# VH-VL binders against Pseudouridylate synthase PUS7L (pus7l), part 4

Target 1, 228 residues: Pseudouridylate synthase PUS7L (pus7l), of Danio rerio (Zebrafish) (Brachydanio rerio) (q1l8i0r370to597)
Amino acid sequence: GFVNYYGPQRFGSGSCVQADQVGLALLKENMEASVKLFFTPEDDDDLQNKAKRHFLHTGNAKESLVLMPAYKARERLMLRALHRYGSGQEGCTRGWLSLPHSMRVFYLHSYCSRVWNQAAKYRLQKLGFKPVQGDLVWAEPVKGLKDATEELSAPQIHVVTSDEEKNEVFSLDQVILPMPGNSVKYPENLLGQWYQDRLAQDGLESCRFRVTPLKLNVPGCYRPLLAK

## First folded at step 18 (VH-VL; from r4 with heavy chain A33V)

Design w1
Fold by ESMFold2, fold request of step 26:
Order: structure tokens, then C-alpha cells, then sequence
Structure w1 (fold): chain C 228 residues (1-228), chain A 120 residues (1-120), chain B 109 residues (1-109)
């Protein structure tokens, strides 16, 4: 199979805006930076991009709201909050709260998806094309040992042992990598250290993957290294 | 075209559970949020919650927390809603629904509805 | 969360206009532009008519939406027999939930 990278749709639809950078700013609770990144314009001369440029150049949410097309409901509510509460940390926080929950959490997941893609690249470059000790795989269900009234709803994580590497028990298509979050286990090899170092590079070494002012939580998940 | 096809009607006894499936086709399942809405006979619409299938994260209306589990299987493009400890008041048509990209608050595509009857 | 108040019924004659109201609070209709309207014929799934207060998802321009303060409105002009249905509004809330109005039965005379 192919490497199972998260696709470009996870990082935004425009060529100038990078949703993962918004996500990083939110994880650091730098609400002012996150809003400036949210309003990054494209190289188009349409009304919405004119309004975005006006806001970034002037900081004037009221004037920018006058310029913002009526159908841009999310952008307009953000600007209304900034006008009412200011463009500082508090006003930007209220601006984010005016967006639906799914839209707010999108940006956090975008950052974590970027880290996953980088982890997949590192894993292949540094640990090769076979499973190694410390890699993660799904654990096998224990067949016939439990009452049929409760199925195993969430598979358990198994860490590849040195014996399992030597005996080639698993194949690369069984290897899974975590998307960063507060409820995942990291590999017990060089990749695990890479995750720690990578998050620390962005100032997230002690990150709890929660943005309480925005009611956001990122538990993380596991994604196969290779696509089917 | 975009379609959401739900599982068939079910008759259940009080205290049991029901699991309704919602098979998606005609769109990239991982790009969307799947929501669940129910409608008791002769009554209005009631939002139950939604799931973000690519991350497996579900969010629930307060009324249903503790009784509803919403899940998704990316490999089959299918969402599921399981309601436990059924009561006669849970008799309703259960819809899955989808909005635009990453949209959890309006729905332009609906399943055909699954009738769940809870009696005796 | 908050209940959205709709009239139980409205009526209008063929070719006329009718308006259905949906009243909430500052924590839903008044606080957001995330108001939608659905038409539901008997035995069928709801059909989206309006989202984000006034946007039409490819439906007839006889259907228009607006909002003033805590009240959203759906206006149906040029009434046709097929418009006889139940109509529901919905709104996003400050608790990150979605609520529906109780529904309005439209009778076309």
C-alpha cells in the first residue's frame, strides 16, 4: 500500500491559509494570533478577501464587518465579537466561541494531523520498512473468553516486542501511529522520542491537548501507516 | 449522488438496546460530520448528537448522555447509533443526517429514517 | 437547552404569502446566525429550505428567511398546494447543541 498521509483538505481549502498553524496558536491559547491566521486572505480581489485584508491592516472589526459579504456568517460573527469585546485575547476568545464546535475543533485536529504526517515520514526514513520493536499494532481480540452480550468495542494497543520483530510476527501494513492527543500511547522506540521532541519544538512539551476557554478536547487516535 | 441508507425497522422490549446503522455513499465519508435526529410519532424533531468519523469523536445532547453511543467505521463508510435501556418514550423514527463540509448544525441530506418501536 | 417557539399552525390561500415565526433567546437565535428551516411532508424525512438565516440550498426563491433580534422568520410566497406541510426551525446554541422549534402546520386554503 501507499503511505496513509492525511490529505490537503485537512489543512484548509485556500493556498495561503494553513489550518494547522491556526490549530497550533489555539493549543498555545494565543487567541490573537489564531484570529489573525483565521483571517489570512487569498490572493483574490473579491469582497471577503478585501474585508480580511482591511482587518489585518487596520484592526478595525466594525469597518471590516461592513465590507464582509452577508453570506459569510462565520466570519461576520467573529468580527461582531471582536467589535463588541475588542481584538485582544478576550475578544478573540469570544470570537471563536461564536463558531460551531465542529469548526473550532477542526483546527486542532489539523495541527495534530500534520504531526502525524511528519511522524509517518520520520518512521519510514529512520526505522525502515519492516515492523520494529516498540512499534504499535492492534491487539488480537481474545476469542471465546467473554460472554457474547458484550463485544470488544475498542481494540487494545500492543507494543511490538524484540522477539516479535526477530520472528517477523507482524507486517508493515499492521503498524499504526498515534495522532497526538491526551489519550494515546506513543511508540516505545526512536519514534516515541521523536514525538516528544517534535511537540517540544512548538512549545507543546507539557500540552494537555485541551483548550478549556473554547470547550475543546483532543483525545487523539491511531491511524495505519499504510493505506489499504 | 449523496445517499444515507439506514437499517430496517426494529421492535424492541423495554430495557433492551437498539443499534441503527447509516451507510454513506456518494461522498468522501471522512470529510463530514454525521448527526442523529429522532422524531416520536406525531411529534417534532429532536437532536441527539453527532460524530466526526475520521477521529471517532462523538458529541451528545445532554438528555441522551449515558444512554447513547454514536460510532463510525471508516472502512465501510457507516455510522452507528446505539440507544440503551429503552423505554416506551424512545419509540420514534431515527434519522442520520449530514450537512456541508465539517458542518454540525444544518442538514441537507437525510437517511430515510429507521422506525424503532418499544413495547410490552 | 432553550425551546424555540413557533405558532402551532398558520394558513394562507393559494397564491398568497405566509410568514412563520421562530422565537428564541440571546443564547440561540439572537446570538447566532445559525438558524435553519425544514419542510416535512407526512411520512418523509425533513427537507432543508433555509440555512444560516437566509441562504437557500437550491430551493425555490418563494422561500425566504430573515431574522430580527431573537426572532427568525420563514416567508413563503405564491403559496401552492404542495407547500402544505410541517415546518421546523432550528438554531445552534451557546451550549454547542442544536435545538428545534415545536413545528408549525401550514394549511393551504
Amino acid sequence: as target 1 above (228 residues)
Amino acid sequence: EVQLVESGAEVKKPGSSVKVSCKASGFTFSDYVISWVRQAPGQGLEWMGYIIPIYGTAYYAQKFQGRVTITADESTSTAYMELSSLRSEDTAVYYCARGDYWTDYYFDYWGQGTTVTVSS
Amino acid sequence: QSALTQPASVSGSLGQSVTISCTGTSSDVGGYDYVSWYQQHPGKAPNLMIYDVSNRPGVSNRFSGSKSGNTASLTISGLQAEDEADYYCSSYTSSDTLVFGGGTKLTVL
Scores: ipSAE 0.579, ipTM 0.809, lowest interface PAE 1.9, mean pLDDT 88
Fold by OpenDDE, look of step 19:
Structure w1 (fold): chain C 228 residues (1-228), chain A 120 residues (1-120), chain B 109 residues (1-109)
Amino acid sequence: as target 1 above (228 residues)
Amino acid sequence: EVQLVESGAEVKKPGSSVKVSCKASGFTFSDYVISWVRQAPGQGLEWMGYIIPIYGTAYYAQKFQGRVTITADESTSTAYMELSSLRSEDTAVYYCARGDYWTDYYFDYWGQGTTVTVSS
Amino acid sequence: QSALTQPASVSGSLGQSVTISCTGTSSDVGGYDYVSWYQQHPGKAPNLMIYDVSNRPGVSNRFSGSKSGNTASLTISGLQAEDEADYYCSSYTSSDTLVFGGGTKLTVL
């Protein structure tokens, strides 16, 4: 099978540049940084990018709003909020709150998805193409969950044992990786350590994946390493 | 063609639970969000919550928090809404609706609705 | 959560124009441009007519949306018999929820 990567659309599309970085800033509750990243301009010399550049250069939300095209609804809402409440931590918080919940949480998911993709790459490079001790798989019987619509709520995770590795009880297509969040288990091998190190590298070693001021919560999830 | 097909009508007793399914077709399920909206007889629409199937994460209206569970199965492109501790006031048509991943504040496609009747 | 306020009913003659109002607060209609309108025929699911106050998702240009202050409006021009339906407005709220109006029954005379 193929590695089950999250698509690039999860990390940004169109005017949404560096969505994962925005997500990281939000997770750190650095609202000012997140807003600046939100307005990262592209290389194009169109009105929206001019407006973005103007905002980044001057910090003047009002003037930037005048420049921002009408069809850039998201950016305009942000700028309006910044104009009203200021461009400090509080103003930026209000700016984000002016956007729908789904839009806000998107950025957090973008970051987490990026980490997952990196984890998948690392897993295959360092631990090979067979299940190894410490890998995560769905606890049996997962197949029964398809029929048991009632128990879809929390599938149990099983950690591959040394005996199971030796006996090749599982296949690689059964291996699942966590997308970071506050409600996931990490592998009990080099990959688990990698997650810790990776998050620490970003200053998220103690992150609870909640952004309370923005009413955001990311529990995380599990995704198969390989796609069928 | 984009379609959302919901499960059949349900008759439930007070205190019981109901689980409604919504099968999606004609689009990439993982690229959208699914919301649930109900409509009591002769009443307006009431938003219950939404799920992002690609992550399996659901978010609920406060009114239904703790009583509603929204889930999704990407392999079958099906969303589910389970409502527990049913009351007579929960009698309504329950709709699943598609929203954009970016914008879950309007719904461009709707299921046909599932009538749930709660009666003693 | 309080529903948005709509007139219970409106009527218009064939070929005429009607406007349906949707009044909220600064926490919903007045605070956001996330107003949508839905048409619902009896026994059917709602159909999206307008989103983001004024955008039409492939809907007839006879339908238009606007907003002023805490009131959004749906205008239907050139009324046709098939326009007879219930119309619901919706708005995003500061509580990250969606609220709907009570609905307006449009009768075409």
Scores: ipSAE 0.780, ipTM 0.893, lowest interface PAE 0.6, mean pLDDT 92
Fold by ESMFold2, fold request of step 26:
Structure w1 (fold): chain C 228 residues (1-228), chain A 120 residues (1-120), chain B 109 residues (1-109)
Amino acid sequence: as target 1 above (228 residues)
Amino acid sequence: EVQLVESGAEVKKPGSSVKVSCKASGFTFSDYVISWVRQAPGQGLEWMGYIIPIYGTAYYAQKFQGRVTITADESTSTAYMELSSLRSEDTAVYYCARGDYWTDYYFDYWGQGTTVTVSS
Amino acid sequence: QSALTQPASVSGSLGQSVTISCTGTSSDVGGYDYVSWYQQHPGKAPNLMIYDVSNRPGVSNRFSGSKSGNTASLTISGLQAEDEADYYCSSYTSSDTLVFGGGTKLTVL
């Protein structure tokens, strides 16, 4: 198959929106920067984008709220919080909490998806088109018999060994890569070091992938390197 | 044509588990979240939680924490809800539902519902 | 209480208007504009009528939604026989959950 990149929808619907950068700001708990990035306008001349430009230019939440169309419920609630609590850390935190959980966590996932895409590119460039020692694959089920509940075992992660690389036990379509999070295992090879260095580049070397003020937790996940 | 097709009715004994499937078609599965809502006979609607299928991350109502597992399989565009340690009060119709892009709080598309009956 | 309060039943004659209320708290209906209304006929899945307080998703303009304080309202004008159903409101909550009202049976006389 082809490389299983996360698609452009993960990073925003417009050419000016940088959802992964909002996510990075949230992971660093820089709520003020995250809100300014959230209000990034598109090039359109409609009322909502005029209101966003007004907010970025003036910092005046009340005036921006007056300009914001009534159907923009999320933007209006964020502006209400900024007006009530100020546009500092507390007000921006209250603003984020006015969005549904799925929409808050979207931005964290956007950042992590960007890192995954970069990891996939790096992995192919540096480690080639065959499984190598330290790659991750899904483990075979360890359960030999059904228990009384008739439930199947959950899949587990296996790290490709040097013998398994030598004997070509796995194929590239079995290789999975982690999306960063607090509950994933990283590859035990050059790619694992790359993840560590890449997160450190953004100041996330000690990141818990948890944004407690926003009630957000990102455990991470595993995604096949190849689609299909 | 957006469709959510659920698995068939189930009759279960107390203490067992049930796993309901929800097969999606007519939209890009990875662009949406899938929510689960149940309705006991003659009762109202009760939200159970949702999953983000592209990431496999699920979020649950506190009432169901520890008993419910919501999963998804991108390759088949299918979401699953498994409820364990079944009791008689779990007798209900179980719906999967979808809203607009990345929306977890209103649903314009619903499965037909899966009736789960818990009895001896 | 996180539950939303709806009247158990309402009734109206063909061609009249009815209003169904949905009362919550400042932590749900009053704190967010994420109120939805669903119509449910017997044996069928719910059907979205209103979202975000007043938005119609391709539904007849006979259905309208509004909110004042902690109370949301669904108004059905020009009542028709097909409107006989159960109606549920829902709201997002400060606990990042979704709650529904107990439902209102609408009887068309």
Scores: ipSAE 0.673, ipTM 0.853, lowest interface PAE 1.5, mean pLDDT 89
Fold by ESMFold2, fold request of step 26:
Structure w1 (fold): chain C 228 residues (1-228), chain A 120 residues (1-120), chain B 109 residues (1-109)
Amino acid sequence: as target 1 above (228 residues)
Amino acid sequence: EVQLVESGAEVKKPGSSVKVSCKASGFTFSDYVISWVRQAPGQGLEWMGYIIPIYGTAYYAQKFQGRVTITADESTSTAYMELSSLRSEDTAVYYCARGDYWTDYYFDYWGQGTTVTVSS
Amino acid sequence: QSALTQPASVSGSLGQSVTISCTGTSSDVGGYDYVSWYQQHPGKAPNLMIYDVSNRPGVSNRFSGSKSGNTASLTISGLQAEDEADYYCSSYTSSDTLVFGGGTKLTVL
């Protein structure tokens, strides 16, 4: 197995601003900043980047839409909406609402995926290549039952104990890490503290992982540290 | 070739549950959203919701909130829809569907449909 | 009762053109350009013909879509026997939902 990083498609293709940076702005409800980040041009003179520069400098969404290549569907959808509703905070909020739900929530997940990747790197660097106390594993099947009389039940999160670490009860391929969200449990070790500090670094210490004006909610999920 | 293959027809009693599977092939499952749409006999199409398989996050039409559970298994490239507390009006063909990258509102690929009959 | 209104049936002669309407409100068809059209033959899954009002997903240019106000239209030119099917429109809504029309049965004479 190798590390189960979220791949580059989760973060977009831009070199100057990636989708996770848009997601952070949305989580902080900085709608104007989110749209500016969404339209940040690359250091290139092609048509899409000319359109982005035109919008950022003039605020003219209609003119920018004329310049935007047909294959840039999300950029064109946003520009059409900004033309209708304006480019201020309220207009940017309505601009995001003009995109289908899946296209809006993509950016929040992108931010959370970035944090997961960084957590995976930190976990291996600081806690090594064996399960340790405080790591998370699925509790499926139920550990410690000797008799084979118990049916398989729905999996739950189990926190690795000091004794389970000492007795090498689990292997690294059983370790899972949370993607940040409002419905996940964090590891009970250095990695758990790292998550807290990492979110605080971005001003998200008390974040609910909801963006109510955009009808967005991120419950979070668990992802195996090592790929299948 | 892109394919969505659904599980076979089901006959169920009122009050029970049904779980329909949708196995994907011919595309990178983690890059797409899987949607569920049903069609009662002689009637039109009704959107039920969708899932983002790579994150396991599902979103539901309000009509089905509390009765439908949509899940996915990345390792088998399979999505699931479970409908509980079945009633006779739940008799329908259930489709899974996929649109373009990260698209939840139009579908260029459909499963063959799973007929669910709810009869006492 | 569907959220979008379509005529129950329409007919046209082989080789001619027909238009199928889909009427919604300002909170769906009129408020968004996310209108799609599906063709469905008996016993088959729907087949996408038009998305985003007028875009074709690799289907014949005999199929064209348009919108005016709260009404979207699908026009099928050069009618062929295999065009005989049910046609459904769909639209994204301000509630982040997808709604469909009740369907139109097209008969090719």
Scores: ipSAE 0.699, ipTM 0.860, lowest interface PAE 1.4, mean pLDDT 88

Design w1
Fold by OpenDDE, look of step 18:
Structure w1 (fold): chain C 228 residues (1-228), chain A 120 residues (1-120), chain B 109 residues (1-109)
Amino acid sequence: as target 1 above (228 residues)
Amino acid sequence: EVQLVESGAEVKKPGSSVKVSCKASGFTFSDYVISWVRQAPGQGLEWMGYIIPIYGTAYYAQKFQGRVTITADESTSTAYMELSSLRSEDTAVYYCARGDYWTDYYFDYWGQGTTVTVSS
Amino acid sequence: QSALTQPASVSGSLGQSVTISCTGTSSDVGGYDYVSWYQQHPGKAPNLMIYDVSNRPGVSNRFSGSKSGNTASLTISGLQAEDEADYYCSSYTSSDTLVFGGGTKLTVL
């Protein structure tokens, strides 16, 4: 198997666009910083990048809007909002709200996905290629309980015990890692600590993964460490 | 070829629940969002919500909040829509539709629709 | 949330042009460029014709979209018999909701 990384498409389309950084800024509710990051130009000297540069250098949303190509719909909407509401915290908030919900949440997911990828790397480097105590795995539905309504009961997350580690009850293919969010369980080992430390490093130790002004909520999810 | 194939027609009693499936093929399921839109007989289209399968996170129209559950199974490239506490007004054709991950406001591919009839 | 307003029906002769309007508010059509148009034949699923007000996803150039103020318009030029269908506009709203128009029945004479 190979590591089940989130693909680069989850982190933005451009080499210079750091969608995860935008997401981080949003999680911190730093709207101004997030908007600046949103308009990070690429190295190319095309019209869109000229417009982005103009905005970053001048702060003039109106002029930047004139420069921004028509096919850059998101950028134009953002600039229009900034022109209307200003480029302060409130204006930037309005800017984000001018984008569809899925577009807004994308950036939060981008950050969380980045952290997941890093977690996966850490897990394999530090804890090896076998399930260890504290790892999270999908628990197989116990076949015997009659009343289990055929409804595909959401697989229960199980924490690998020391005995299970010793007896090699699980395989690495069964290990799952949480993408950060407000509704996930973290591993009960070094990886769990890593998550805490990593988020703290970014100033998110107390983050609820909710950006209320933008109506965004990230509950998180679980992803298999390895892909089949 | 991109395809969304929905489950068969359902007849339900008031107060019951219905679960419609939408199986995707011909594209990478995890790269897109799946929306659900319904259409009552002779009526227009009504957006219900969408899910981002890769994250398993669903978002709902306020009208359906608390009553609808959208889920997805990446392993089978299948999205589900469950509507509970069914009423006669819920009689409609239910469509799943593909949206770009970046967009939840237009849909380029649609399922064939599932007719759900709620009758006593 | 209020549906977008469309005429109930429009008609045109073969080869002619028709325009279907979609009127919203400043909280939807007027506030956003997220206007889409769908064609729906009887008993079929909708087909995307226009997105982002004027973009065509591989659709015939006979179909074009525009917007002015709170009104979006779909223009069909060179009407063909197969164009007879229901047409729906949609728009994203400030409430993070997608809304649809009531639909317009196009009859080709």
Scores: ipSAE 0.732, ipTM 0.881, lowest interface PAE 0.7, mean pLDDT 91
Fold by OpenDDE, last read:
Structure w1 (fold): chain C 228 residues (1-228), chain A 120 residues (1-120), chain B 109 residues (1-109)
Amino acid sequence: as target 1 above (228 residues)
Amino acid sequence: EVQLVESGAEVKKPGSSVKVSCKASGFTFSDYVISWVRQAPGQGLEWMGYIIPIYGTAYYAQKFQGRVTITADESTSTAYMELSSLRSEDTAVYYCARGDYWTDYYFDYWGQGTTVTVSS
Amino acid sequence: QSALTQPASVSGSLGQSVTISCTGTSSDVGGYDYVSWYQQHPGKAPNLMIYDVSNRPGVSNRFSGSKSGNTASLTISGLQAEDEADYYCSSYTSSDTLVFGGGTKLTVL
């Protein structure tokens, strides 16, 4: 099968805006940096990009707002907030709060999705094309415990054992990788260490994947390594 | 054609739970957000929460926190809403609705609705 | 959060224009440009008529939306019999929720 990568639409590929970088800045609670990234202009010379360039160059939210086209509702709301509350940490926080929750959390997910893609690549390059000890798989539903309470429980994750590796109990199609969040388990092998190192490199070693000032929470999820 | 097809009507006792399904077709399920909105008889609409199917992460209105669980199965393009500890006041038509990831504050497509009746 | 305030009912004659108001607060209608309008016929699901205060998702140009202060308005021009329905406004709120109006029953005379 093919690697089950998150698509480029999750990273803002259609715009010069690196959505994952915005997400990273937000996770670090660097609101000023995140807002600047949000206003990253494209190469086009249309009004919206002129407005973005003006903002980045001058920091003048009021003037930028005048330049920003009416159909750019989100950008205008952001600029309005910045004009009202300033372009500091607090003002930028309020700017983000002027945007819908789903849009705010999108950026966090963008970062996490990128990390997943990188993890998938690393997994295949370093650990090969067979399940290995420490990999994560879905636990087989115990036939008998359809208790209503279990349906609400997060699918049980099983860590592949040495014996299971040796006996080839699982296939690569059954391997799942966590998208980073506050409620996921990581592999208990080199890939797990990679996750830790990768997050640390980004200054997120102690990240709870919560941005309280923005009311954002990212629990994470599991995604099959390979697409069926 | 974009379609959201919900499960059939339910009659439940107080204290029980109900799970409503919403099957999506005609669009890429993972590119959108699914919200749940209910409408009591003769009343207005009430937003309950939404899920981002691709991540399986749901967010709820405060009023329903702890009682509602929204899930999604990407393989079947189906969203679910489970409401527990049912009360008579929970009698309503429950709708699933599609929203854009960026603009989950309006809904362009709706399910046909599922009537849930809670009675002793 | 309290529902947005709509008139319980409005009426108009065929071919006339009617306006439905939706009044909120600075925490919803007045604070954001995220106002939507839905049309609902009896026994049917709501249909999106307006989003972002004034945008039409391919619906008739007889429907128009506006906002001033804490009040959004839906105007229906050239009333037709098929316009008889319930209309609901919606707005994003500062609490990251959606709030709806109580609905307005439109009768076409």
Scores: ipSAE 0.868, ipTM 0.923, lowest interface PAE 0.5, mean pLDDT 93
Fold by ESMFold2, last read:
Structure w1 (fold): chain C 228 residues (1-228), chain A 120 residues (1-120), chain B 109 residues (1-109)
Amino acid sequence: as target 1 above (228 residues)
Amino acid sequence: EVQLVESGAEVKKPGSSVKVSCKASGFTFSDYVISWVRQAPGQGLEWMGYIIPIYGTAYYAQKFQGRVTITADESTSTAYMELSSLRSEDTAVYYCARGDYWTDYYFDYWGQGTTVTVSS
Amino acid sequence: QSALTQPASVSGSLGQSVTISCTGTSSDVGGYDYVSWYQQHPGKAPNLMIYDVSNRPGVSNRFSGSKSGNTASLTISGLQAEDEADYYCSSYTSSDTLVFGGGTKLTVL
């Protein structure tokens, strides 16, 4: 199999080319920076990009709204909020709240997906092409059989042991890596330390993966290292 | 062509649960949000929640929190909605629906609907 | 107990126009431009007619949407027999939820 990278659409094709950087700014609750990144123009001369450049140059939401094409509903609602409430932290927060929840949380997931891609690259470069001690795999359910009175127990995370590495109990296609979030377990090897260091590099060492002013929560998830 | 195909009709007893499937085809499943909407006989539409299949995260209407679980299986391009502790008022047609890229508030593609009947 | 108020029924003559209202609050219809309209024929899934207040997703230009304050409107011009259906509005809310109106039965005379 091939490495199961998150594709480029996760990072802002068409609507915002710096989606992961918007996500980082949101996780740090820097609402002003997040809005400026949201309005990053493409290198085109169409009306929407002219409106974005005008906003970044002048900070004038009202003038930028006049320039923004009618079909850009999200950008227009953001600009309306900035005009009404100002372009400081409060106004930018209200601007984000004018967008649907799925579109706000998209940016947090974009950042976390980039970290996952970097983790996958690091894992292969440093830990090789076989499962090693500390890797994560899905555990077999052990507690209950599905029946009328019990739900099947959810799969749990199993940490590969030294003996399991030696005896080649697992294959690389069973290895899963966490996407950062507040409800995931990290590998118990060099990759686990890499996650901590990588998040700290962005100032997220104490990050709870929750942006309360925007009602956003990112529990994280697990993704197979190799695509099936 | 874009299709959402739901599982067949169900007849359930009060207190049990139902799990409706929604198999997607004709589009890249991981690029979209899948929403669930129900409609009781002779009544209007009621939004239940949505899932982001690529991340496995779901969000629910307050009325259904604690009773509904929405999940997805990327390998089969299938979303699921499970409603527990069923009551006669849960008798309805259950729709899965999809909007544009990452859109959770309007739906231009709908499943055919799954009729769930809860007998008393 | 619909969150959005629609008339229970409206009627219009073949070839004429009708308008269906959808009234909410400042926390939904009045606070957002995320209003949609659906047409539903008996036994079928809803069909999207309008999104974002006034945008048509490839449907006839006879359907137009607008809003003023807390009230959104769907106007159907040049009424045809096949326009006879139930019509539902929906709106995004400040609670990050989606709410629907109770529906309006359109009868074409």
Scores: ipSAE 0.683, ipTM 0.857, lowest interface PAE 1.5, mean pLDDT 89
Fold by OpenDDE, last read:
Structure w1 (fold): chain C 228 residues (1-228), chain A 120 residues (1-120), chain B 109 residues (1-109)
Amino acid sequence: as target 1 above (228 residues)
Amino acid sequence: EVQLVESGAEVKKPGSSVKVSCKASGFTFSDYVISWVRQAPGQGLEWMGYIIPIYGTAYYAQKFQGRVTITADESTSTAYMELSSLRSEDTAVYYCARGDYWTDYYFDYWGQGTTVTVSS
Amino acid sequence: QSALTQPASVSGSLGQSVTISCTGTSSDVGGYDYVSWYQQHPGKAPNLMIYDVSNRPGVSNRFSGSKSGNTASLTISGLQAEDEADYYCSSYTSSDTLVFGGGTKLTVL
């Protein structure tokens, strides 16, 4: 099977857009950095990119707004907010709040998805092509409990045991990896440690994956390592 | 062709729950956001919440927080909306609608709607 | 959240032009350029007519949108019989929600 990577569309629409970096900045609540990243220009010489370059070069939101084309509604709203409230932490926060919730959370998801992709790569490189102790899999629905209230019980996560590894109870296609968030379990093996280290490297060791000023919450999710 | 096909009409008693499905076709389900909007008889539209199917994460209007659950199954390209503790006021046509991830504030395609009637 | 304010009904003759207003606040219509318009025929789902205040998603150029202050407007020119429907405006809000207008019934005379 193929590794079930998140597609590039999750990391931005442009060649120069680093949506994951924006997400990281937001998770760190570095609003100024996030806004600068938001205005990362592409190599094109169109008006929007000129406006972006102007903003990055001068920090002048007002002038940049004049340059920004009318059809760039979101960028204009951001610049308007920055002009009104300043380009500091608070102003940048207001800028982000001028964007739709889905767009704001997109950047957080972008970062988390990037981490997942890296995790998947690491998992295969370091732990091989068979389920190992500490891997996560979906728990098999216990067949017998007919009567339990159809509460769509959130699929239960099972941690692969040493015995299960030895007996090859699971296949690699059953292995799932968490996309980072505040409501996920991590593998109990080298991969789990990798997640911790990776997040720590980014200064997110204590991250709750909530950006309160922006009303953002990322619970995380589980994704199969391999695509069917 | 982009299509959202919703499940059939439901008649429910007060206090019960209803689960409406919305099957998507004609587009990559994981690239979009699915919202739920309801319309009471002779009334306007009311946004309930949305889900990002690829992550399975849903966000709700405050009014429905704790009472509505939106889920999605990527394997079947189907979104679900479950509303619990039904009241007569919940009688409405429930629509699923597609939004772009970047533009969840408007909906370019809608399901045909599911009529949910709550009556004693 | 309070619904956006629309006139309950408007009417126009065939071939004429009508305008439907949608009035909100600085927390919605006035605060964002995220205004949409939907057309809804009886017993049917809404159809997107306008998004981002003035953009048409492939709909007839007879439909146009604008905004001034806290009021968005939908203008329908060259009225046709098929234009008879309910029209709803929508706006993103500072509460990260969507709010809709109460709807306007358009009658074509």
Scores: ipSAE 0.872, ipTM 0.925, lowest interface PAE 0.5, mean pLDDT 93

